# VH-VL binders against b0r6t4: the designs that were tried, part 27

Target 1, 212 residues: b0r6t4
Amino acid sequence: MARFGVDEAGKGPVLGSMFAAAVAGDPAAVPDGVADSKRLSADRRAELDDRVRASMRVGVAEVPVDRIDDPETDMNTLTVAAQADALGRVVADGMAGYVDAGDVNEQRFGRRVANRVAADVAVTAEHGADDEYDLVAAASIVAKVARDAHVDALAAAFDADIGSGYPSDSTTREFLAAYVREHGELPECARASWQTSRDALGAAEQSALDEF
Short names: E, the ipSAE of ESMFold2; O, the ipSAE of OpenDDE; V2, 0.75 times the mean of E and O plus 0.25 times the DockQ between their complexes.

## First folded at step 9 (VH-VL; framework fv_oberotatug)

Design u6 (at its last look DockQ between E and O 0.04; V2 from the best seeds 0.00; counts 0 for: pae O 8.6 > 2, placed apart)
Fold by ESMFold2, look of step 9:
Formats: C-alpha cells, structure tokens, sequence
Structure u6 (fold): chain C 212 residues (1-212), chain A 123 residues (1-123), chain B 107 residues (1-107)
C-alpha cells in the first residue's frame, strides 16, 4: 500500500535555502536505518539518501533566500508551500501519509498542505512526525542531504569556508563579518531578515566609525 | 495538547514594574508568533502586543497605551514568552493572556490562549 | 483605529433558541473577522475566523456570516454550555481591536 512522508530542512540557518522533501511508496521498502537519521554522519545520510531514491519516489522543493526575506511572506506559510510542492511531485489521488507539522496547529498545517496539492490526498500533520514515521524520517534525510549539497555549492561559489550556515556556528558568523567588512553588504546567500545578518551589518558599521 | 501557562501576576503600586512569563508546551514554540491580550475587570479584550518568530525576524509591535513601557521577549530554548511591564498605571490592571497568533490573507487571529494571570496596579 | 460595535450588549435566551449577535466595523475589513467565546471565569477561545470558517472542534450549531462592515454570529440551537460572552475581533489592520462583548444569559 503506497504512502507518503514529508519534511523540511534548513529553516533555522542564516545562509542559504530551505528545502522540503517528499518520499512516496510502499512503507516496507523504506531502507533500514532512517529512524536514526539525526545521529548519522553526513556521509551516512548521503548513503541512505541514495537508497531511498533507488526504492521510492522522491520530490524536493527549494525555498531561496529572496523568498524567505520577502516581507509579504512568513516562514510557516513558506513551509506549507514547500512541503506541498515536494508532495505534489510524487502523489496520486487517494494516497495518504504524514507530514512534519511546521505550525502550532497540526490540523491547520495538514489542511493547508493538502489544499495546495492538486491530487486528492489525505494529509496527517504531526509535530515530530520524523521521529514516529519511517517515510517522514526518509523525507528528513532527503531534505538534509539537499541542504548539505546546497551549502557545499555556496562554499564553492564564494571560495570560502562558510561553516554550516547556522547562527550558532562561529565559522558562519566570521564569514558574514568578513564579507560585510570587504564588500559593505551582505552576501546574497545571507537571509537579511535574520538577526545574525542585522548584527553583522551593525558591527561593520561600528568598526568603520571607530577607524575614523 | 497545546498548553500556555502564564505566571508572575500580582499586586504592584503605580510606577512599579512587573515581569510576566508564559510557559508553552505541546508544539514547537520557535514556529509561533506570540501575543499578549489583556482584560480589565468587567471589561472586554484588548490587544497588548506581539512578537514574531525568529524565522520572521523576532520583531515586536505594541498597542499605543503600552508603547515604550512594555517589552515583549522570548526564549525559545525555554519555550517561554515574557512581558516586562514598567511604569505601571492603574489602567494596566487586568488579566493578561498569553496567546498564539495566526496570520494569513484573512488577517490575524488568536487560536490558543492561556488561562491568564492577574495584574493589579493600586496604591 | 477600527472600532468594533457589537449588538446587543446582552441577551436572555432559553436552551433551544436561535441566537444572533451582530458586529459592525467602523470601516471595511473585508472578511477579516474572528469570533471568540468566553465562559465565566475562563479564557476566551476561538470559534470562527475569516468571518465564516469554523475552528476545529467547534460545534456546527455555530455559524458566521458577513463581509465589509457588517457581521453576524448565529447559534442555531442554544445549548447549556453556550451561556457565555462573545467577542468579535477585526483582523484586517493594527491595532487589532475587539468588540465590547455580548453576554448570552439563561432565561
């Protein structure tokens, strides 16, 4: 019996895109080991991603920085849209499955995702669904692998060590500070609406005043 | 089950300060926009202010009567919303409710409410 | 600021009655209106959003209608648990504002 799972990765970073992934197929075909995804190395997750894609249908959606920074949007609505986009690539009428809820109200989140998918699907949204359902755990792996590849591509494009892209990563903060000092503006991969980005701009402005 | 529990209410003299807390559970607090709504004894509901999630800039907005006197903050690691109230006036006497705020094309509304904490400002 | 005026301020009704409560906005708010129920000694709870959409778990005897400036909450068959105060709230612009409330009392 074919089912689906949906999750997202990259909601919290200051650098780069957020990704949603959907995985559809027979739950019995889900590779062993997806339930431990949060404890796995990046290389092990990439191996599981390859196996998931070999046995399941997979859809991925990207939410780029300029959409995240758009003042007419909010992150919860973007999460709904991304999950629905990823899901719509893999489902057919009559399918049912679970999504990781990105909203306070689980039922509202599930309805919003279902309403944005053209196929007639039964969506159950739950907080922490990636901990309870193997298809959602598989979707989490796919989304994380897509995010990791995105970060690698950004590092290559900037010819720099950018860290993980998270505000708590000192390498990420140093990259932002150095880039703003050199160019007078945020790199395009930085989410300008994040406090970390505003702090980097403020620190550079203060340093310039102190020099003169 | 979504649960919001306010604390920190009490009796304070005019000009004093008080800090309210709201402990959240049953959902991912970091996803939520949060508001404070108050209700003076025997009166209706009045919006006090809100704070957006960190994913939407963590910005705050306040109703005019409290602007400059009240400060809303959040600690996502503790799943807690705060209201710092300074320069309190007798008209600030109310039950203060912690709420989740939802936004879409139809506007803003408050889907989950705590049970409230009473603040009394009196000499 | 958008002022919200509810009518009536109170009413008395019996179990089984049809109850209507109106809410008027001082300027157009499209469908951006919510209704809340507050039982004595309790926090408010959301009944209706977007003028007519029922929140999850709200009984179907509640309905909302209207757009622009005039809105109505209807309880088709009043139940004992429906004796409460009802508030409308405009959701179109800041500051968010509530009506003064309508108290529904047992007759």
Amino acid sequence: as target 1 above (212 residues)
Amino acid sequence: EVQLVESGGGLVKPGGSLRLSCAASGFRFSDAWMSWVRQAPGKGLEWVGRIKSKYDGETTDYAAPVQGRFTISRDDSKNTLYLQMNSLKTEDTAVYYCTTEYWDDSGYYFDYWGQGTLVTVSS
Amino acid sequence: DVQMTQSPSSLSASVGDRVTITCRASQGISSALSWYQQRPGKAPNLLIYDASELESGVPSRFSGSGSGTDFTLTISTLQPEDFATYYCQQANSFPLTFGQGTKVEIK
Scores: ipSAE 0.650, ipTM 0.855, lowest interface PAE 1.8, mean pLDDT 92
Fold by OpenDDE, look of step 9:
Structure u6 (fold): chain C 212 residues (1-212), chain A 123 residues (1-123), chain B 107 residues (1-107)
Amino acid sequence: as target 1 above (212 residues)
Amino acid sequence: EVQLVESGGGLVKPGGSLRLSCAASGFRFSDAWMSWVRQAPGKGLEWVGRIKSKYDGETTDYAAPVQGRFTISRDDSKNTLYLQMNSLKTEDTAVYYCTTEYWDDSGYYFDYWGQGTLVTVSS
Amino acid sequence: DVQMTQSPSSLSASVGDRVTITCRASQGISSALSWYQQRPGKAPNLLIYDASELESGVPSRFSGSGSGTDFTLTISTLQPEDFATYYCQQANSFPLTFGQGTKVEIK
């Protein structure tokens, strides 16, 4: 029987860290209502996160912006590393479970995660695992809530509405644009390697040129 | 049966250009990460660069000695890997191998190498 | 860059001997370490991947161990066909890098 689930959140955003979460325990003990974090409200996710943390073993790993922007790595590698890090916090030898596959090849992804965990565990990676396995769904919620808290903290630090941090979010784009106009550089929380960041810098540069 | 067949090697003058090809068969090429590795005569193996699968963004990475001069690309429709080499130097003389990193549907890892193609850069 | 240092650069051994080759990374590479065998005039062949996984078709006399920075390739009972040059490679960080190689020669 599967005894852990792993997922990540914040892979796509232009602002802030990525998070991975691992949840270990009895699948039958997963709180009712646990589902894909994308289908839940922020408040509901927060509530479920508390319940999961109260009843399960939970590990969370953060991948900061500077690591994401490191040219010596890539998002796939970081996803594997983050999941493995989170998983390593909750597992012991002999445990088996599921992870949400972040690779086109599920077997490759699973092995990569397992190989980065110190404990001898059996990892099965599947696409959409959060829809099929309650422990992975729980991990998805935990990761999302961690991400949300991180974004809220950033917003508070800037005393500004930074949106969700995703490139498609107009609030996020507006924040970046305004920040770059004001400071002439990206904020520390911006993933500089993202096209959205480059666009913001380019737009500011163009605007400056137009004033002359 | 997995096959990797390099071609395009030959003699070129310093400052010249050359394009290598690697024809792949026997596996799902589009899912594989592909690399170039070279070996100067009588020397060790040196990683040249890698291109990831389309799913992984088809991103490329290069060794410092070839950065800015070499370009790796792929055509999945033709199951072919390319190495465009510009501004060639004498120290680029080597046998160039194409390699694959492939995981099959059963979870087995495959790492295959071609037999290599010789590139000689000399005046 | 991650530097890979193999030891020894060369060694002499006899058929039946236990042979051990080490590879040290300048920084932690987790288990992203492969071992290759190259015979003269031939392309390299993968022996071990992910530090300790035996590639399909490779004889069981080959084994790999280690994690982090220190890795070992072991040939439990050297066979005539094992006289070759061996390379380690890290794939944890770009650029990927090889060790300088270890030539296993006949004593």
Scores: ipSAE 0.013, ipTM 0.520, lowest interface PAE 8.6, mean pLDDT 91
ESMFold2 (binder alone), look of step 9: mean pLDDT 91; pTM 0.928

## First folded at step 10 (VH-VL; framework fv_oberotatug)

Design v1 (at its last look DockQ between E and O 0.88; V2 from the best seeds 0.75)
Fold by OpenDDE, look of step 10:
Parts: sequence; C-alpha cells; structure tokens
Structure v1 (fold): chain C 212 residues (1-212), chain A 123 residues (1-123), chain B 107 residues (1-107)
Amino acid sequence: as target 1 above (212 residues)
Amino acid sequence: EVQLVESGGGLVKPGGSLRLSCAASGFRFSDAWMSWVRQAPGKGLEWVGRIKSKYDGETTDYAAPVQGRFTISRDDSKNTLYLQMNSLKTEDTAVYYCTTEYRDESGYYFDYWGQGTLVTVSS
Amino acid sequence: DVQMTQSPSSLSASVGDRVTITCRASQGISSALSWYQQRPGKAPNLLIYDASSLESGVPSRFSGSGSGTDFTLTISTLQPEDFATYYCQQANSFPLTFGQGTKVEIK
C-alpha cells in the first residue's frame, strides 16, 4: 500500500517563495537519518534530498511572493493549495498519507488538501507530522532544500548576502534596509505585506525627511 | 483540544481603559487569525475587530464604533491575544469573546470561541 | 455595511419538530454565510459555514441552504439541547455582520 507525506518550508520568511513537497512510496524505504531532520545541516539535508529523490516519488510546488502578497488570498489557503499541488504530482487513487497541518482544525485542513487533489486519496493532517511520520519528514527535507536553493539563487542574483530571509535574521534586515535606501523600493523578492518590509520602507522615508 | 480563555474584564468608568487577554492552546496560535466579538447584555453579536497572522502581515481591522479607541495585538510567543480598550463608553458594555477567524474561498468565519469576559462601563 | 435580517425573531417548538430559520442579506453575499448556535449562558458555536457546509462535530440534523441574499437553517428533528439562540453571519465583506438572532424556545 503506497503512502505519502507532505510538508512545506518558507512560510515565515520576508524574502522569497514558499515551497511545499510531497513524498510517496514505502515508509520503510525512507533513507536513514531523515527522521532527525530538525538538526540537519544544509549539506546533510542536500544529501538526504538526493537519496529521497532517488528512492521515492517526489513532487514540489512553489508559492511566489506575488501570490503571498495578494490581499485576495491568505497563507492558510496558499498552504493548502501548495500542498495539494505537490501531492497531486505523486499520488494515485486509493493512496493514503499524512500532511503537516497548517490550520487550527487539523481535520479541516486535511479535507481541504484532499479536495484539491484530483486523485481519490485519504489525507490525514496533524500538527508536527514531520516529527512523527518518516514520509512527512522526508517531504520536509525536500521542501527545505528547495527553499535553500531558492534563497541561494536570490543571493546570487543580487550579488549580496541576503541571509536566511527570515525577519529575525539581522543580515536579511540589513539587506532590505540597504536595498530600500538605494532603490527607494522593495526588491521583487520581498513580501511587501510583511511588517519587516514595511519597517524598511518607513525607515528609509524617515531618513529622507531628516536630510531636509 | 482548542481552548480560548479570556480574562481582564471588570467594572470601569466612562473614559477609562481596560486591557483584555485571551490565552490560546491546543493549536498553532501563530497560524491563526484572531478576532474579538462582543455581545451587550440581552443583545446580539457584534464584530469588534481582527488581527491577521504574522504570515499575512499581522494587520488589524476594526469596526467603526471602536476605531481609534481599541487596539488589537498578539504575542505569539505567549499564545495570547490582546484587546486594549481606551476611552471606554457605556455602550461598550458587553461580554467580549475571543475567536479564531477562519477564511476559505467563500469568506470569513469564527470557528472557535472562548467563554467570554464581561466588561461593564458605568459611572 | 451589509445588513442581515433573520426571521422569525423567536419561535416556540417541541422536541421532534422541524425548525426553519431564515436569513436575508441586504446585498448579494454569494455563499459567504455562517450559522451559529448560542445556548443560554454559553459562547456561540459555529454550525454551518459557506451557507451549507456542516462544521465538524455538528449533528447531521442541522443543515443550511441558500445563496445570494436568502438563506435557511433547518433543524430536521429538534432535540432538547437545540433550544438556543441562532445567529446568521455574513462572511463576504467587512465589517462582518450578524443577524439579530432567532430564539428557539420550548413550546
């Protein structure tokens, strides 16, 4: 009986896209070390990602910044859509599995994901599913590696250290501040709806006023 | 199990201030939009305002009657929602409910509610 | 603001009865309509969302229908615990607004 796991990465950052990943296959075939993913280095994650992709069916979905900033949607809905998109790439009728819940109501979240998948699948959503189910842990690794690659590509494009992209990262905050001072606007990869982005814009505005 | 527990209600004079708290448990609080809904004694329900999650900008919206007087905030590290009420009026007297706000493709709903806390504004 | 009008404001019924409550919106709200139950001295509970979707844990005797401006909550077989006040709520535009409520009392 084929099973699956689904998770996402990049929900919290102020820079860049969010990614969801789905991994389908035999839970017993999940590579060793995947279950302890919270303490993995970036390099170790990349290695495990390769092993997962070599042995499992893997689907990845991206939610871009413009969708995240769209006032007609919300992060919960986007998470559902992204997970369903990733899952749809690897499942067939009759499959069952677990997803990391992104809703207050786990059952509702699972139902919403299942309803967006074309195949007839049984989806069980749980908070912290990546800590309990190996396929979800594998999906978490795949999503994180996809996110890491995305951030690296952004850094290369700007030829700058942009940090992790999270609001708590001083490097990210400094990058945003500097960019706004130089260009008078947010970079395209910045989520404008985030308070961190608004703060950067506000600070630049204030500095401009102080020069008068 | 989802649980919301309001506190901070009491008696206050017109023009006074009061701060309500809502302690949340049983779910990932940081993912949730939160709202306040109030109910005057023997009356219906009235939406007060909302705060979105940090993933949706943590922006706030208020009903016109409380705009400029009430402030909604949250501390995700403490799983707590707040309602700062200033310049209180007698018509603000109500049971104040903390609610989670659920949004789907169709709209905005209040799927979980606390037991409420009574605020009485009287001279 | 969207005004929600419930009817009736109150009704008397017996256990086992079929109960119907209506809600009308002052403008079209598509299917963005929810129903809440409030028992005496308790907080409201969500029963129906998206006009006809049953909230998890809610008994199947509750059902919702309608779209646009006219909506209906139906209790197929009234139970003792169903004596309460029911509110509709438009979920389409801000500010979010409630109906004035319908009190279901024991006959």
Scores: ipSAE 0.655, ipTM 0.872, lowest interface PAE 0.9, mean pLDDT 95
Fold by ESMFold2, look of step 10:
Structure v1 (fold): chain C 212 residues (1-212), chain A 123 residues (1-123), chain B 107 residues (1-107)
Amino acid sequence: as target 1 above (212 residues)
Amino acid sequence: EVQLVESGGGLVKPGGSLRLSCAASGFRFSDAWMSWVRQAPGKGLEWVGRIKSKYDGETTDYAAPVQGRFTISRDDSKNTLYLQMNSLKTEDTAVYYCTTEYRDESGYYFDYWGQGTLVTVSS
Amino acid sequence: DVQMTQSPSSLSASVGDRVTITCRASQGISSALSWYQQRPGKAPNLLIYDASSLESGVPSRFSGSGSGTDFTLTISTLQPEDFATYYCQQANSFPLTFGQGTKVEIK
């Protein structure tokens, strides 16, 4: 009866960690309402996260900025590793389930995840699996809530409004620009390898040159 | 189903410019590293250059013969890869393929290919 | 740059034959080697990566072996659809480089 779902959150932000989450258990025990995770308010996601953790086995893995910026790997490989780590915390031999594919080739992604899990598991990877499978949708909620809490902790640590951490968020871009202008370097929570971070450094350098 | 469709090829005089496009579908384009590979008529395959995903810095690398003349870019909102070719030479005559570049611990491979678009550089 | 040398440059064989193509790297590349098939008038397609791993949908009559500098592609029972040019590619370091190609013609 027991199966699993896996997803990640925070692949695209310029600020902070990426998180993967795995949810395992009886699919019938998945709380109502997880299927619409993309449209949920932060408060509703937090409530569903509490219910998922109360009724299901949950594993979470964090990929910090220093690993994301390591030139000897890539984000798709890190996504495989994070999903496998989260899955390994909740899975037993003989379990089967679905993961949200974080690469171009679904079948290869699924094999890479399965190969990094110590238990003998059958992994099926699909693009948009969180839209098709309630266990994956539950994992999506757990990962997003972990990401939300991480962003809140960063905002508190910097005593600043940092926005969502995404490049498209003007609050995030303003935070980066102000921090680089004041300190001459990126905040430690910024993914230095992102174009947004390079742009912030470049803009500050040009501003300094214009003073001569 | 993964699909890559190149366009923009044609006849150009030496010194001219062309812009190639590659429309992608059937996968999340923002996850992909993308490459251009070319093949002169009757000849073998030659890597031209690549662009990483935004998650890996969106940086580019080029083969020496095209460095400074060709520019690879991408527009993730349109699922499109571009190759801007300037200062074209007769040696650039080839079919140009766009490819996905798969990378893992074991290396770098070209797993999906378009059907190619012909660029002919002659007077 | 890592130079890739394929042998032979061409061969002719009958349906059912066992065909072997070799590829040598100018320096060690561990197992970072791929093989591509290009049928006449078509785009290349990936057959084998990591020296011996079959890409999805590739028939089991194709196999790859080798490591370091010497690699082999084998077609155990040649079929009519295997008429193509085969390329090896070193996947270890930039610039990524291809062998010169081996044309397999069905007799």
Scores: ipSAE 0.765, ipTM 0.879, lowest interface PAE 1.2, mean pLDDT 92
ESMFold2 (binder alone), look of step 10: mean pLDDT 92; pTM 0.934

Design v2 (at its last look DockQ between E and O 0.91; V2 from the best seeds 0.74)
Fold by ESMFold2, look of step 10:
Structure v2 (fold): chain C 212 residues (1-212), chain A 123 residues (1-123), chain B 107 residues (1-107)
Amino acid sequence: as target 1 above (212 residues)
Amino acid sequence: EVQLVESGGGLVKPGGSLRLSCAASGFRFSDAWMSWVRQAPGKGLEWVGRIKSKYDGETTDYAAPVQGRFTISRDDSKNTLYLQMNSLKTEDTAVYYCTTEWRDDSGYYFDYWGQGTLVTVSS
Amino acid sequence: DVQMTQSPSSLSASVGDRVTITCRASQGISSALSWYQQRPGKAPNLLIYDASSLESGVPSRFSGSGSGTDFTLTISTLQPEDFATYYCQQANSFPLTFGQGTKVEIK
């Protein structure tokens, strides 16, 4: 019976977009190895992504920085919208499946996703669904590969090492600090509403005030 | 199952300080916006303040009566919300609830509540 | 600040009665209103959000209606466990504010 799985990647980085992915089809057709997604190299994830796309229906949705920074939004609502957008590209009436819950209340998250999909579908949202369901694990890989490609494109566009884009990555923080020092503003790929970005701007203002 | 457990309440004299904790379990704490709501004995509910998740900037907002005296913080590695209360006044006497705050297009709501911890400010 | 006024402040009713509680906002809040139940000695529980949407696990005898400034909570067939104080909360603008409460006592 055809089923679906949905997940997102890129909720935590200070740089770049968040992505949601949906994978639909026969669960038995899911490529071997998707359950190890947290331990995979980027090359292995890309290979699994190719296999998933070859045998399953795949939908991907991007949430760019300007939507993330919009004060009229919040990340949990954006996660609902992205998952619903990705799911709506691959699902048909009568399908059922699992989504990784991106909110405190699993039932609320699942209801909100289902309500934004035009097809009549049964959505079950669970925390850690990517650890329990192969279709959700496959969606996690697809979303992560989309995120990886996005980060590579940003690095190329800035002609710079930007790291993973996560606040904990010193390469990412060094990129932000250097860019703000040189240009007087955040790069467009930075989530301005985030503490890491505010810290980079604050540090630059302090260094400008500390005259020789 | 979602669980919120407040602690740190007690008797304190005016001008004193207390720190309340709220231990969370049964959900991904890092996804949550968190609020404090208080209820003076025999009175209604009053919003105290909130802290957004790190994904929404971890910013705080406070009700006017507590601005500058209370500080909300969180430690996502410990799944714990904090309320630091300084320069306490007798009118701060209340049961303090931690709660999860959520929003959609329509507004802001409180869905999960702890059982509360009593703070008594008396000379 | 948006002031929320509930009516009545208290009431007594019999099991089986239809009970209505009203809430008025000092300015328009669209549908951004929630209702909470607080049983004696317990924390509040969310009943209704977005004026009329029933929270999961809440009995169907509870319903909400209204928009703008005037809102109503209805209990269609009052049960013994419905003895509680009910609060409305405007959810539209900060500071978030609650009505003063309505205490429902079972005769």
Scores: ipSAE 0.746, ipTM 0.876, lowest interface PAE 1.3, mean pLDDT 92
Fold by OpenDDE, look of step 10:
Structure v2 (fold): chain C 212 residues (1-212), chain A 123 residues (1-123), chain B 107 residues (1-107)
Amino acid sequence: as target 1 above (212 residues)
Amino acid sequence: EVQLVESGGGLVKPGGSLRLSCAASGFRFSDAWMSWVRQAPGKGLEWVGRIKSKYDGETTDYAAPVQGRFTISRDDSKNTLYLQMNSLKTEDTAVYYCTTEWRDDSGYYFDYWGQGTLVTVSS
Amino acid sequence: DVQMTQSPSSLSASVGDRVTITCRASQGISSALSWYQQRPGKAPNLLIYDASSLESGVPSRFSGSGSGTDFTLTISTLQPEDFATYYCQQANSFPLTFGQGTKVEIK
């Protein structure tokens, strides 16, 4: 009667990888505070992540930028693959659980995830599952913490404030603009297929033309 | 329940412009690739163009007959798909359907359809 | 562009009949083929994708087969609600293209 929850983080950013996480165990054993994860600070998320990892089975999968930018795939397919990868790390035959749906058709999404897991599991996909199921909420926290750590590592590598990595973040946009002006190309962590990346390249090109 | 509702169709003269809208509900619109497919009266189906999600660059592709004249865009905050049609021709007369576009391992399919809106281009 | 040719363009059948519609692609499209049903005055509905996969909610009397260039849609036992126009669509190459349609009419 073991159950699981699966979610992802980092789908929207222009910088860095996307992460999926799976949490398996007794829903009643999920640490207090996980269910209210929408307003958690980064520090509180990190604390809850530690508690979840200490009490539950946890799997994490990363989708790197080069896969995201691969024209032979798409984000929906990558989301399915990432969730399945994370889930495969924690499940066994006969388990059942919930995943946050990343498809127009929830049932199709759940089936697609299940089909990519080696174990025979029952997957139910729902939009907003992280708001309804504690194991999915736990998975959401784990995925977000993994994403946060990834962004922090990127910032350290560049020795720069890169912001959250989201297109709407002015710090992220400024970082991209400055990087492109300096190097003439996008940083390796930038998703080139994003409009934000294309805008940064276009702006630099225009500036170069204006100097003539 | 997934729902797509087209609007904006009507009568327009050749050379005129028209903007169609497609209101989406019942799913996370921002995740969906969207396409327009049209059907001339008494004829078959013809793909018009597509727009990918913001997670796939929000790039657009068009069929040759409408290339340079039609523009597809989306507003995820409003769950709305648009088709701006300029320099309209009589052969553009059709019912225009908005559809979700789904990709699997083998290819691209249209899994959900609106009921369509009629565009008539006539002098 | 990949050309899709359906056969026949129209057919007459009775309730309970077995109906077969074929679709041929001008070039190999692997299994990237879908079938749609369009009832009179309605929007198309997806029936089959990936040549043989039944869309959720579609009755099991519908089936698809084929690969490469030749494909078949089969209705094992025609029902009153199945009188409609059916379209194949290649999903392999852009622009995406449809067959000209097959109208299934009441005999």
Scores: ipSAE 0.619, ipTM 0.866, lowest interface PAE 1.0, mean pLDDT 94
ESMFold2 (binder alone), look of step 10: mean pLDDT 91; pTM 0.929

Design v3 (at its last look DockQ between E and O 0.90; V2 from the best seeds 0.00; counts 0 for: pae E 2.03 > 2)
Fold by OpenDDE, look of step 10:
Structure v3 (fold): chain C 212 residues (1-212), chain A 123 residues (1-123), chain B 107 residues (1-107)
Amino acid sequence: as target 1 above (212 residues)
Amino acid sequence: EVQLVESGGGLVKPGGSLRLSCAASGFRFSDAWMSWVRQAPGKGLEWVGRIKNKYDGETTDYAAPVQGRFTISRDDSKNTLYLQMNSLKTEDTAVYYCTTEYRDDSGYYFDYWGQGTLVTVSS
Amino acid sequence: DVQMTQSPSSLSASVGDRVTITCRASQGISSALSWYQQRPGKAPNLLIYDASSLESGVPSRFSGSGSGTDFTLTISTLQPEDFATYYCQQANSFPLTFGQGTKVEIK
């Protein structure tokens, strides 16, 4: 009768890893405020993350940049793998739950996740599951907090403001541009397969040509 | 329900240009790899090209017969796939289908199809 | 390019018949083979992927087998709605390529 929820964060960014999280336990035991997580501040998310971890079973999986850029895989496959990895950390035979669907076909996505988990579990995938199921909402918070911590660690390592890591973030774009101008290559945390990364490299190359 | 609806087909002269659109609904379009597959009248299926999603670089690949003449693009904000066809030839005459392209551990296949739009290239 | 050759190009059958269609690849494609059904005047529909996996919603009378270069689509008991053209497609190498098709007609 134990249930679980699974979600991921960091699918879209040009910088850093993607994270998946799984939360298992009694849906009724999910901390108050988790269900309304769409407009949570970073600090509030962190508080809820602590409460979730204190009361529920939590698993987190990271997909690093080198795997994201691997031409032998794709983001949809990596999403399945990451969710399954996170889920495998918290489940046992006979458990059932919901995952946020990352496929055109929700049923296929759920089946693919379940097939990668060693335990015999029933996985139901739905688009927007984090809006409907408290355990998935909890998982979404955990994944986002893990992502936030990762981005903060990157910023500290570079001693620079790298922004949110998303392509639409001007701070992120400026960081990439400056880094490439200085070093002639992308930082290790940059997803090279992203157009944003390619644009940064192209711009630096053009600037070098203009000096002649 | 997943839906793909092609539009923009019609009659065009050799050397002309045409732009096809594919309106997608019922799924998160931004996650999907998309392909164009065409079928000449009374003939078999022929892969035209593909575009990956933004998470996989949004790169494109084309079949040799259309390389350099056709361009595939997408607008995720509009849930729309495009096929720009330039320097059209009579042998480009076909029903053009937009499809979702799925990848698993074994390979690639086309899991959802539109009903197609007819392109006729004739003098 | 990988060439896909279907056999036969056409066949006549009756409702209730067992129908078998074969597809041969010009080189090894492992299990990267899909089957499609196209009814007259309609778009193709995916039936089988990964050589033997049945697509969701497809009747169990359809089955696929094979690996490497030789593949088979089987319809155990032909139904009226199964009269159509069937295509195999290799999913191993680009460009992706289809067989020439097999038309299943009413006897």
Scores: ipSAE 0.792, ipTM 0.911, lowest interface PAE 0.6, mean pLDDT 95
Fold by ESMFold2, look of step 10:
Structure v3 (fold): chain C 212 residues (1-212), chain A 123 residues (1-123), chain B 107 residues (1-107)
Amino acid sequence: as target 1 above (212 residues)
Amino acid sequence: EVQLVESGGGLVKPGGSLRLSCAASGFRFSDAWMSWVRQAPGKGLEWVGRIKNKYDGETTDYAAPVQGRFTISRDDSKNTLYLQMNSLKTEDTAVYYCTTEYRDDSGYYFDYWGQGTLVTVSS
Amino acid sequence: DVQMTQSPSSLSASVGDRVTITCRASQGISSALSWYQQRPGKAPNLLIYDASSLESGVPSRFSGSGSGTDFTLTISTLQPEDFATYYCQQANSFPLTFGQGTKVEIK
């Protein structure tokens, strides 16, 4: 029977967009190897993404930095919206499936996703759903590949090594520090509401004062 | 099952300090916005303050009576919320509840509650 | 600050009664209002959010209504476990504020 899986990638980085992906079809048609998604190299993920897109219906939604920084919303609400948008591109009335819960309350998350999808669907949300369901694991791969491509495009646009975009990545922090030092402002790809971004601005301002 | 367990309450003199902890389990703590709500003996509920998750900047907000005296923090690696209370006053005497704060499109609600820990500020 | 005023402060009722509690906000809060139940010696529990939406596991005898400044919690057929104090809370703006509570006591 045709089912769906949904997940997101890029919730935690300081640089760039978050992505949600939905994968729909017969669970038996999911390519082998998606269950290992958290341990895959970027090249292996890209190969599996190609196979998933060849055998399944796929929807992707992007949440850009300016939406993430909007003070009138929050990341959990944006995750609901992104998953619902991705899911709505691939489902029809009567379909059922699993989503990776991006909220404290699994049942609330699932209801919020279902309510934002025009089709009449049954959504079951679970924490760690990508570990339990191959369609969710496939969606995780698709979302991560979309995020990987986005990071590559940002690196090219800035002609710089920006690292993974995560606050814990020293390359990412060095990119932010260097950019703010040179331009006096954050790059457009930085999530200004993140502590890492505020720290980079604060450090540059203090250094300028110390030289006076 | 979601559990929130407060600890660290006790008797303290005015001007003193206490640190409350709230141990969380049964949900992804790193996704949660967290709040403290207090209830003076025989009285109603009063919001104390909150801390957002890291994805929303980990920023804090405080009710006016506690601003500058109380500090909310969190340690996501330990699934623990903290309330540092300094310069305590007798009017801070209350049961302190740890809560999760839910935000929908237009509002903020407290969906999970701990059992509370009593703080008594008395000379 | 948005002040929340509950009425009545207390009431006595029998099992089976219909109970109505009101909550008035000092300014418009649209539908951003929640209701909590606190049984003696226990922590509060969320009953209703967004003025009229029941929290998971809340019996259907509870209902909420209202918008703007005036809100109502109704218990259609009071049960023994419903003897408690009820609080409204506005969710529209900070600081988040509660009503002073309504104690529902057994006759």
Scores: ipSAE 0.595, ipTM 0.824, lowest interface PAE 2.0, mean pLDDT 91
ESMFold2 (binder alone), look of step 10: mean pLDDT 92; pTM 0.936

